VHH binders against B3 domain-containing protein At5g26805. Designs and how they scored, part 2

Target 1, 156 residues: B3 domain-containing protein At5g26805, of Arabidopsis thaliana (Mouse-ear cress) (q3e922)
Amino acid sequence: MIKSLFYTFLQTKHQEESNNSRDPNYPLFPQEIEIRPIAYFPWEIIKTLTTDEIISKFQLPMEKIRDTMLRHASEEDIYRTKFMSCETNILVKDLDTNTIHQGKLWKHPCENNFALRESWIEEFVKRRRLVVGMVVGMYWDFEACMFCFSVLDGRQ

## First folded at step 18 (VHH; from i3 with I37M T58G T104L)

Design o6
Fold by ESMFold2, look of step 19:
Structure o6 (fold): chain B 156 residues (1-156), chain A 124 residues (1-124)
Amino acid sequence: as target 1 above (156 residues)
Amino acid sequence: QVQLVESGGGLVQPGGSLRLSCVASGFTFSSGSRYAMGWFRQAPGKEREGLSLISGSGGGSTSYSDSVKGRFTISRDNAKNTVYLQMNSLKPEDTAVYYCVADLRYWSGELDYWGQGTQVTVSS
């Protein structure tokens, strides 16, 4: 089943990273004598909301999902998402309200996009009063196994 | 030009079997290729449903949806550039138009290819 394979893969990737809590590349601060200030810009996905996103669903291009959630996925598993429907529950943390919401990530095999469906309207558009033209950002938190979301620019 | 031609559809009684064939032209499907082929179906008023996929990677890896696992078997004949779907223990809910599909570019949605479809009807 494509749903089972997709979901299971995401679990095992996160489980492997949790088993190895110390990584010379990730905990840079404890292993540095001097840490110069840098500007953190964590946003891997930045979108200006369109009418479709306000009315129906939040579109996520395949390339963005591949570069975030699936960055360490095997090529065979990624290739198979091309031909089969993929639906899985994911978590999205709203950093502005410090709340966690469920999203259903879905991909139709005839399209090269993923989308957050169903509860996207209630959990984000209505709750946050999102409108066309707002800019939102997302990044994937591998430790928490969820997306992190924020409204970056509320102007129309 | 890439072409996919299905055959083998028809009328069958519940519990029966059919074998669908999909002959591909315009490319060569072989072991180790990044190409994949598979089968979808669409019943009236329903969304298209993916059934099975076979790829050249991993020695011809196969995948099945839960709705057909154990009843349907996908296979290939590289010499004939053909993919098959053996459908056993057919049920009335398997009634649909069955489509052969191909993906000839890894991670490129614009290269999706679909056959014209073949009707499968399961009823008394």
Scores: ipSAE 0.005, ipTM 0.239, lowest interface PAE 10.8, mean pLDDT 73
Fold by ESMFold2, fold request of step 20:
Structure o6 (fold): chain B 156 residues (1-156), chain A 124 residues (1-124)
Amino acid sequence: as target 1 above (156 residues)
Amino acid sequence: QVQLVESGGGLVQPGGSLRLSCVASGFTFSSGSRYAMGWFRQAPGKEREGLSLISGSGGGSTSYSDSVKGRFTISRDNAKNTVYLQMNSLKPEDTAVYYCVADLRYWSGELDYWGQGTQVTVSS
């Protein structure tokens, strides 16, 4: 039952795909072009990576998730994220490589924040060769119903 | 000062039943627009597991984890400021310390109000 509640306020890949006007898979010709305006700073989550992010998980504050993915969630759904273990599949677009990656977002009731765990390591840390000290950003794209990711400062 | 006091734990045989009670003080459960109470348990060597919740506002909606759905029932008595957990068809896997928990800060991601816990042991 917990998954069905997340499903009702999180767009699924099928719901996004059935909206024909927003097909993210480019056909024979580009249909959509991602353009980031100059001085646009949408980053809701900015994190300087530590060993924990490189080895284990990327935490997303409960408040940020509540204000984005769960913005239309019922009070009962919000209570379930505090009392029950929850998980859902999400999409994260890497703006630097223009690629979309699947992640599994977890919330454990004894933890304050949501987290990406194994999927964060595989789809971002390993793929992008992220190291301690890099600064990354994420924000929620309300039109695409997914997170967007970028390395904001790759200094070592 | 918020206080949650559990009672009703003990030793029971497999297939048996127990009813846990949690008396709340320091707040009125039914008066908060966004209060909830619920039950967690922790078996030795395991992480705490959320089992059930009941909202204090409006209709008193209930929710259950898959591990106890159909066997456990949460309920409330507003006059006694008390929440109950009826546990039926108990299994040895239900052996744990059971905690009453209150959510009084809806916008927080954390649950700060916990009882001391009551032991439930399911064994022959």
Scores: ipSAE 0.483, ipTM 0.809, lowest interface PAE 1.7, mean pLDDT 81

## First folded at step 19 (VHH)

Design aa3 (from o6 with W107Y)
Fold by OpenDDE, look of step 19:
Structure aa3 (fold): chain B 156 residues (1-156), chain A 124 residues (1-124)
Amino acid sequence: as target 1 above (156 residues)
Amino acid sequence: QVQLVESGGGLVQPGGSLRLSCVASGFTFSSGSRYAMGWFRQAPGKEREGLSLISGSGGGSTSYSDSVKGRFTISRDNAKNTVYLQMNSLKPEDTAVYYCVADLRYYSGELDYWGQGTQVTVSS
């Protein structure tokens, strides 16, 4: 078991009751948490497919895109993705079928997620016969500059 | 608490110009600070659209949507803690509520603060 120090800004209820002073310099009390080694799953994104994803688009959290595909993007570029509609071509490798598919990743500024559109329905939902409740995984291949996709659960 | 107050909206004829102002309180515009300010609009029955942004970087990097590029200009006055949107060559399609937006956390998926909005109406 790996012991890690977790710093929380949240005062325990007892600390809130005792220290009335909103001192901005409130000492962060480290709590030692035993972290079970999380089995390194190569999957950056694991999702249970929803009805909307089966009929429309596959959603990718912005933070995951930022930390992978946009890892080397400038701060200004990140802001642009938050303020402006953006679209980019991406490649997705289906690991189960060993095929590569072109898709478009789109984001609306008022949404927190990117969306894989157009190719998602034809090249994945229909081609792979994806249904609601299946679990899929994705990760970014930094060397190949593409997403890797697999169905993790619900393989009929 | 961070507050954004828009002003300068109104009725204008097609081809006219309007300048919107957004005064920010609760944080300061400083050179080199990590923030972005921008403008959105929402027309009746349409989705909210991002129009322009200006970064807090020393160079003040700016970006524009294709719909307003060449017509709108975003700028800032650090001394007044104000962001501006100069709108030229206005069209009826520009009729909307315009919102000032501040983003203080580029790493977050969310935009942090929104103004109440100001109405812009372009009509003959």
Scores: ipSAE 0.791, ipTM 0.937, lowest interface PAE 0.5, mean pLDDT 88
Fold by ESMFold2, look of step 21:
Structure aa3 (fold): chain B 156 residues (1-156), chain A 124 residues (1-124)
Amino acid sequence: as target 1 above (156 residues)
Amino acid sequence: QVQLVESGGGLVQPGGSLRLSCVASGFTFSSGSRYAMGWFRQAPGKEREGLSLISGSGGGSTSYSDSVKGRFTISRDNAKNTVYLQMNSLKPEDTAVYYCVADLRYYSGELDYWGQGTQVTVSS
């Protein structure tokens, strides 16, 4: 259903631009080459890296963590993240290098965001030479039970 | 408006016990979902520490931090709109200001309300 809506939206835009298909000078929208990959996942987190993320930690919105990693967590587990510090190990796949990295996800009770600590700096900032102003994306892969990461815009 | 008022703090000897109370007004406890309440503390020069929570779901699920598990017990009395923290086997390191907290927007993940705090001092 979501794929159908996405495909229909793209066809509508191209078909509107190709409404002059009677005009031989206008490009046509060939359906065979316009079929989008079925495995496309929208980025749930898109961030322009800040100074704090380059020197310290990468923050992940609480609501995204609740919708993904904690989707089936008990009510007790959810409340634990609101009132007490908690840590858990996660995997992050770097889609650009096709490598899998370990991260420790941490939540301080006074904050409404989770954060990757220490391993974020070594495994991503230093390894990938990330700098302030780069745009990165992450999404949760439900089948692999891990986050997927990519640098979406490496230009300043 | 919603208000949380703590009481029951004071001076106690090591090994003693205290029972903190948090009377809530502006909302009514229920056995249904939609709230969590708990206790934090802050000792001088230290970060705030979450101690215990109780939820409105099911039978009022409880949890505790490792620093107080087995010594502290959270409970509630719906008729009195009150949450309690029973503190036993108190140690000098338990000296802190204790805060009652509530998250009445359960699905948002924010701690909406804080009490004014009550001082607990454990001194020999």
Scores: ipSAE 0.011, ipTM 0.299, lowest interface PAE 9.4, mean pLDDT 73

Design aa4 (from o6 with T28S F29L S31T G32S S33G)
Fold by ESMFold2, fold request of step 20:
Structure aa4 (fold): chain B 156 residues (1-156), chain A 124 residues (1-124)
Amino acid sequence: as target 1 above (156 residues)
Amino acid sequence: QVQLVESGGGLVQPGGSLRLSCVASGFSLSTSGRYAMGWFRQAPGKEREGLSLISGSGGGSTSYSDSVKGRFTISRDNAKNTVYLQMNSLKPEDTAVYYCVADLRYWSGELDYWGQGTQVTVSS
């Protein structure tokens, strides 16, 4: 179970006040064990760019998409991506420039991977001057319902 | 032992309709809810394209690709062991060989059974 550090700290102060009051009507809700902060924001997709990403599309491996964007999707929904083309408009936030860009996430039923297409070249490759060998990262922000992008290594 | 036999293909004018049938044998649509059946098509020189899916679980959930949504309808008749594809508002781009498909290992995602295919041609 995961709790915020702030919540845990507040609980500790509440318990101290209960002890000092000697109030039997002051329940011990919610006595909780302090939880170490967990890094919820690791890069879930890390990719070294190749020529295909620079000239065509950014491929997102199916396994990584299942672990991020689709981690809460039903097995039936995942199953359907193997039968039919799926396309959706998404937003991608560039964390390095603090800007939000549009993209189309597409899945071809005969392929294992999802891909960002069309605006990927204009809004990322050209805008950021991406070249082969750069390392980029992405993760899915469930609260904002968008991918977050960053260049992690501008060297090979 | 499992066989899928399509029928109902043919020549039709743009804007017309066809209904494809897929009769299953060696497998009962009534006996297990752990299957998925559907339709693919393949035009000459193009890759196979998934069109529609109906599952045996969840009350027979249906899904459609965006290219056919609103024009095509998948359905089943368990008593006849048959899955149908009603195709309306047909366009020349719908010209292809249409395949009935089945996955009897529900979560495998692999289409292990394919029919022989039936040709649909949309032209004036």
Scores: ipSAE 0.011, ipTM 0.380, lowest interface PAE 9.1, mean pLDDT 74
Fold by ESMFold2, fold request of step 20:
Structure aa4 (fold): chain B 156 residues (1-156), chain A 124 residues (1-124)
Amino acid sequence: as target 1 above (156 residues)
Amino acid sequence: QVQLVESGGGLVQPGGSLRLSCVASGFSLSTSGRYAMGWFRQAPGKEREGLSLISGSGGGSTSYSDSVKGRFTISRDNAKNTVYLQMNSLKPEDTAVYYCVADLRYWSGELDYWGQGTQVTVSS
């Protein structure tokens, strides 16, 4: 699957405040709206998969989780993620297949990052037949309260 | 240079109590800013287990793991730059090396500083 681009509209500086459509000496012009692609690059986590991701776990940086899923967490809850083992269920939408998968997100004390472990292997590596060298992305959708996943470069 | 020194470990009978102390140097528990201190333990053949924490901000909030909740109490004395762990109703399963830990870099996911540990042995 090939990633789509989002498009937006632009107009030239030459035409921004000069509209001659009502000039009696000129024919009416249809207004032209140029569509050009913009780079839609929401990916907060981009990873080139290695053996560790294929066999064991997908790590999510603490700061990314703190700024997204845990943005409203109390300071005390943040400290708890650093001192105590924590796990929670999350949802991850696979944008390529338009399906939602449940993941179990782990944080072990003394480890810098959160991780999807068995759920990453079962719900993504095996399901999508991910291999070393593929590039994947994830971002947090604040409106849907879930992560979104896509294979950015890799097998189709 | 931050240093954490534990004391108060030893041999105790089941059902007994111990109080561990952790003296901090290289930073002040009274300074403004974000920090947390807490206790971990590690029994032979097991992973390190976080037990309790106390934060310097938010009025000194405390948290406990389920394994020690109700039996252990963390506290601090800012004037002595010391954090305590009061351990009551001790069981043989509490036998472990106990570590004092400080987190001075809130924005990092890493725990910054560890003491050398103190042995607690609960045996008849």
Scores: ipSAE 0.428, ipTM 0.788, lowest interface PAE 2.0, mean pLDDT 80
Fold by ESMFold2, fold request of step 20:
Structure aa4 (fold): chain B 156 residues (1-156), chain A 124 residues (1-124)
Amino acid sequence: as target 1 above (156 residues)
Amino acid sequence: QVQLVESGGGLVQPGGSLRLSCVASGFSLSTSGRYAMGWFRQAPGKEREGLSLISGSGGGSTSYSDSVKGRFTISRDNAKNTVYLQMNSLKPEDTAVYYCVADLRYWSGELDYWGQGTQVTVSS
């Protein structure tokens, strides 16, 4: 059931944003007319990878998910995620390799975070050879209805 | 003083049915408003699992976890101040202690009240 709610949220949000060429953070001044604006997307999630991310799952803070993927979800739907586990498939674009991967987003009632599980290890940790100490970033692309991922600092 | 008291648990064979009841006292289900009630369970050696919720708002909308959807039905009887969980097509993995729960401040996000639990055992 929560899975169905996440599907509904993703569809509605994507449709709304795809039809909106203007919003408060999108520049409307003449500079944009001369050059297609490069999307400025400050990293909403920046994380130094720990052992848990390398062996198990990538955690996504509830408040970040609420402010991005679930921005248009009703308060009743958000409330329900506190009490019932949910799982849904999402897309994650790797900006460094320009490839799109499927992730499984999970929320357990007793945890404070959503998490990418299962394919996170195969599609990112193993593929990109991620190790503890690397810094990665994610942001939500409202038009494409997916997260965008990049390695921001590979030192450590 | 708010209390939740479960009943209706017991031993049942696979494929059978049980109906759990949760009698509430200290507040009224007849009040339209900001509350949610529902059911959790805890099997031996497992974490507590949320099963179903029923809301006081929106005419009593309901939610179900994937593990019980289509088999379990939550309902309420305002005159008896009682919430029910009808459990059909029971499986051995449904064996657990079942708890009635309530959040009487619907948008608070805390399950303030828990019943004592009722045992459900599904075995041949």
Scores: ipSAE 0.011, ipTM 0.357, lowest interface PAE 9.4, mean pLDDT 74
Fold by OpenDDE, look of step 19:
Structure aa4 (fold): chain B 156 residues (1-156), chain A 124 residues (1-124)
Amino acid sequence: as target 1 above (156 residues)
Amino acid sequence: QVQLVESGGGLVQPGGSLRLSCVASGFSLSTSGRYAMGWFRQAPGKEREGLSLISGSGGGSTSYSDSVKGRFTISRDNAKNTVYLQMNSLKPEDTAVYYCVADLRYWSGELDYWGQGTQVTVSS
């Protein structure tokens, strides 16, 4: 645990009640706080699996897709994804099993999220015995041009 | 408040033509704006499908779905704040409610504004 000094400029209620709050030289009392190192999880997407995801499709937020695989897409291409149905072949690497799977990323213009379809049920839900409530993570590997997948919580 | 009002729908024979208009209010069409406008349709018992879009940038880049490519043409008149859909070689399968759509938020998950729709019926 990293100990850090936190300086707050916010007057405590007791300090506000003390007439000395207007002293520009009021000593800032550092509070020692234990900062738990935020484990930098490279996960761009962390999701608790829902019933719909177990039986149908895995949903990927548009913002996450924008910031990853579509990071270099043209403005025109982005509008096309919003107005036109789009389907793209993608690769997903399962980090837990060290296997690569082909999937289709689909977006309906009237939906806010992308959906991983077809391969999701067979190659992930069934193969990995995913159930509702499990936590999964995904991130885009820019070098390999594929998603990386892992089960983060709920490993029976 | 942004509003989109469609017009020009109606009954037409197969092989006929129809021109839809969408008048926008609450924002101005420009040649340099970060927006897109387009057309959707929904046939009975089918999902809504995107047909065409025109961007606000540059000369107005246009895109079309495969179902209407070569038959439909999207255009705009900035002075009239209107987007058009010229529909040629109409087929019975084109029967649907047609909606004008505006996207004013570049990477929002949702399309921002929808018209009330105009009925197009292609029937012999």
Scores: ipSAE 0.717, ipTM 0.900, lowest interface PAE 0.6, mean pLDDT 87
Fold by OpenDDE, fold request of step 20:
Structure aa4 (fold): chain B 156 residues (1-156), chain A 124 residues (1-124)
Amino acid sequence: as target 1 above (156 residues)
Amino acid sequence: QVQLVESGGGLVQPGGSLRLSCVASGFSLSTSGRYAMGWFRQAPGKEREGLSLISGSGGGSTSYSDSVKGRFTISRDNAKNTVYLQMNSLKPEDTAVYYCVADLRYWSGELDYWGQGTQVTVSS
């Protein structure tokens, strides 16, 4: 058994006390759980960067988030992510530079994807000089409880 | 084919109340079903906003957006295959087209079915 995090709309007492912000978005809260090791293949997400991603936000398919961060969320919680705007802080490890960055995932219920907005432009697009057409990969590290990012093809 | 038909919209004064109804056809509401029903709204020039949902399972757990929490209540009548949205303490900001939504595939990123919408106008 390994310790991992899953995300849910249920918050611990400690999280309730710390969350003083009246954010209109439903926050996803990380909770520690013990899980069996899951075998996964790297690069669950492989995509070519679009213009929108370069200038605004990185898109993560809902299904990928469901299968990773929300893997242990209840069915009700999953529905909540589909009906309510939600956001959560996440960690993204850049494997190419061996750096960890904090980001925020946000999803509008009418969109099929989560969006990494905060930190994406500064910590990835600009820092890594990402451009349209580059191929990037991401996977969820269940042990480290973070996304791992790498540029798979493109200008270094 | 699944169809959702909203009703109950109209003009109401600030502080007033409305009850929206959504009659579902093509599938049955169950107390143990794998579905969620809910309400969205879209005001002119604004994006659609999720307001509330009720799950088929888990005893009918409900959820509300902060914008309507404490004022709106979602409920269901399985016998009538109908979902309701009781809207109290209405504000001008609540003026929008309200949509009933059914989601039958929680694993999909998409919301499956939408009603035609019903207009709610809150004005003095």
Scores: ipSAE 0.770, ipTM 0.944, lowest interface PAE 0.5, mean pLDDT 89
Fold by OpenDDE, fold request of step 20:
Order: C-alpha cells, then sequence, then structure tokens
Structure aa4 (fold): chain B 156 residues (1-156), chain A 124 residues (1-124)
C-alpha cells in the first residue's frame, strides 16, 4: 500500500475556516488515501500545443483528471465538477528540467476540460520557450501526487 | 427525447422572491438515479455560472455556489418530475437568464441537457 492523494470538495475544519468566501470557485482539497500501487503508462495526455494554450492556459481533459486526481471522488463530487466552477492547487514536475512548479488547476462547468492557469505561461511557455506545434506529454504520478510534464517533440 | 422546460421567471423587486420550476421529460427523476439536476444562469455580458445542483444519488445531496448560498434552495418533486429553485433575497445582480440542466452521464465531461432558459429580472 502506498500513500496518495485524491481531491474532493470535503473540507477539514481548518480548511473551512481558511476558506475565502470571496472565491467564486468550489475548492478541491487533497485527501490522503492508501492505495495499491497503480501501474500507469507515461503520457496519459499527449497534446500538440495550440495557439490558445501558448497564450493562455493548458487544457487537461476532464476524463483524464477524473481518472487520476479525482479517481476516488464520489459520483456526487464528479457532478459538482460539472455544475460548479472548481479549482485546486497542484504541483507539476517538469521532467526535462527536473523542476517542480506550483500551479492552479481550474474548471468552469461549461467547459469540458480543466485548465492549468497559474504558472503555465511563466513556468512553462516562457521558461521552456514553448511554441505552437510542439508535442507535450503529461501524466499523474500517484505516488508523488503531481503531474509530470515533458516536451516530447519540438525540443529546442 | 429529453426535454427541460423552465418556468417561474419574471420581474421582481430587490429583496423579493421567485420560485423557478423545471419540468423534465424523457427521463424519470428518482431517489437513487444516476443523474444530477441543477441550475445555471447567464447575465448579459457575463459568463454562464453554475448555481446549484441536486444529485439523484446519495440521498439527494445539494450544492450551491457561494453567490447564492443561503438565499437559493434547490429541491425536487419526483412525482412531478420537477426540480425547483427557490430564490430569496433577490438582488439586482441576480438578473439573468436561468437555465435548468440535467446530467445523465456523470462519466462524460459534458452536461447533457439544457432548458431554454427563463428570464429573471431584479429591479426597483
Amino acid sequence: as target 1 above (156 residues)
Amino acid sequence: QVQLVESGGGLVQPGGSLRLSCVASGFSLSTSGRYAMGWFRQAPGKEREGLSLISGSGGGSTSYSDSVKGRFTISRDNAKNTVYLQMNSLKPEDTAVYYCVADLRYWSGELDYWGQGTQVTVSS
């Protein structure tokens, strides 16, 4: 058994007290869970970067998020992600540079995908000089509880 | 074919109340069904926002956005296949088109069905 995190809308007392009522988004909070080691293949997400992603935010398919960081979320929680705006802080490891970056994952209920907003432009697009047409890969590391990122094609 | 029909919108003064209704057809609301019903709104020039949902599973758990929490209440009448949104303490900022939404596939990233919307106007 290994320790991992999954995300829910359930808050600890401390989290509830610290919650900013001005945030229009439903916060997702990590919860510790013990799981069996999961064999996963790298690059659950393989994408060719679009213009929108280069200038704004990185898109993560809902299904991939559901199957990874929300894997142990209840059906009700899944519905909440579809009806309510939600966000959470996450970590993203750049495997190419062996650096870890903090980001904010956000989803609007009318959008089908999550979006990495914070840190994406500064810590990835600019820092790594990402351009349209590059192929990038991401996967969720269940042990480290973070996304892993790499440029698969178009490396400068 | 699944259809959602909203009603109950209108003009109301600030501090007033409205009750929206959403009649669903094409599927049955149950107390143990794999579905969620909810309400969205869209104000002019603003993005559509989710307000509330009620799950068919889990004993009818409800959720609310912070913007409406404490003022709005979602409920359902299974016998009438209807979902309601009781809106109290209405504010001008609540002026929007309100949409009923049904989600029958939680595994899908998309919301399945939308009503045509009902206009709610809060003005003195």
Scores: ipSAE 0.760, ipTM 0.941, lowest interface PAE 0.5, mean pLDDT 89

## First folded at step 21 (VHH; from o6 with S61Y)

Design ab1
Fold by OpenDDE, look of step 23:
Structure ab1 (fold): chain B 156 residues (1-156), chain A 124 residues (1-124)
Amino acid sequence: as target 1 above (156 residues)
Amino acid sequence: QVQLVESGGGLVQPGGSLRLSCVASGFTFSSGSRYAMGWFRQAPGKEREGLSLISGSGGGYTSYSDSVKGRFTISRDNAKNTVYLQMNSLKPEDTAVYYCVADLRYWSGELDYWGQGTQVTVSS
């Protein structure tokens, strides 16, 4: 059995007590879970980059996040992601350059998707010279507990 | 068709209390059902923010944003198909339009139904 990290919005009592009341966002907490090997479907997310994504944030469909990073989240945790602002640190491996990048995954209430905001512009858009119309792929690596990223079309 | 109707908004002084009500129609609050009710607010010039939720679970799981935790309490009355938001220790910063929200599809990224909103004004 493979141990992997999944994220939940349930805080331990200790975490609740230590949480800075000034942070309006609910953090995601990593939880180590033993998982059975799941059939690997490469490129769970395939997207053509939009103007908004090039200048601001990369959108990740909630369903994809639910089925991967939040696979073991409770129904209540999922509701929290829908009703409350939440953010978590994630790792993204650029498969094309074999580099790992830290980012923040964020979801705002009333938004349907999660968003990779921090590091996206600097470490992906600019670094990789991403432009509108390029096709990118992402999938969750359950073993490494990170997203894997690649440019699928429009490689210079 | 699902409808949410908020009431209980109004003008209150800082430190005061207010109780909002949201009556849902078109679906029934039943214990064990997969739904969540909650409250959002939007202040002028600000983004909407989630304040609280209560699930349809038998125990009624509740959650609160940090901004209202300890001051606001969400509850439900299944017999009346109504969700409440008890707001205590109100601050001027709490001034906003408050919206009742119903989510009937937890697997979806979208929140399904919104009320029309009720104005809450906290002012001396």
Scores: ipSAE 0.798, ipTM 0.943, lowest interface PAE 0.5, mean pLDDT 89
Fold by ESMFold2, look of step 21:
Structure ab1 (fold): chain B 156 residues (1-156), chain A 124 residues (1-124)
Amino acid sequence: as target 1 above (156 residues)
Amino acid sequence: QVQLVESGGGLVQPGGSLRLSCVASGFTFSSGSRYAMGWFRQAPGKEREGLSLISGSGGGYTSYSDSVKGRFTISRDNAKNTVYLQMNSLKPEDTAVYYCVADLRYWSGELDYWGQGTQVTVSS
C-alpha cells in the first residue's frame, strides 16, 4: 500500500520547557528520523456513548471547546459563556457518510461543558442509529471551521 | 478569603428603581487581572438567571442578558472594590433574590464565588 510519510521533529526537553514553542535560536540536536505510517484522524474528543447521550445530549468538554472553536475568542465572549446562557450554530461533518449537519451548541452558565441537544438526537443518534456503548470521535477542522465526527468502534 | 456582600434590596412599586451594591473582599477587582463580576437572580421555583457582567481587565466591557438590557446598568467603583446594579423600570417579574458573583479563575468554566443574596420585591 502507498503511505504518506509523516515526520516528527523533536526539540530537546529543556528547549520545550523554556519557551512553549519552537525557537529558531535553539539548536535542533541530531536525532534519528523515523518514517511513520499514515496517521489516523487525530481525535481530540473520544467518547463511549452513555444512555444520557442517546436520550438527551452530547457533552463537549469546555477545555476542548476553548482549545478549538474558541481558541481565538475574545475575553468578552469567554466571559459570556460563563455568566450567560448562550448558543451558537455549528457544523459537524460526518466522515462516515460524507455529510455535513448543523448543530446547536449550548452553554449554560452553571455547567462546565458545552452540549449539543435536540440537534444531536435528530442529526446523529436517530440518523446513525447510535446506541449505548458505541465509541465516537470528534476533531476540529480549523480551516473549515467545523467538527468532524466518526463512529470509531460500533457494537453489533 | 473571598467574600461578596450584597445590599440595596427591598420593596419597590412597578416602574420604580433600585440600586444594588456588592462589596468584594479577599481580592482586588481592578484592571490588569482576568477577573469579572456580575449579577444573577433566582425567582421562587425558577432556575438561576445570569443578568449582567463587568470585566476588571481589558477595556472594562459590560454585557447584559436580553431580559434586562436597556433597564439595568452594571458599574464599578474600584476604590471601594464594589460593583453596582442600577435597576430601572422594574416589573413584577423582576422579583427575585439577586446574587453578586465573581469569576477569579478565567480558565475555569465554573463560577465559584457567590454572595448571600439580597431580596428584591416589585409589587403594588
Scores: ipSAE 0.545, ipTM 0.843, lowest interface PAE 1.2, mean pLDDT 79

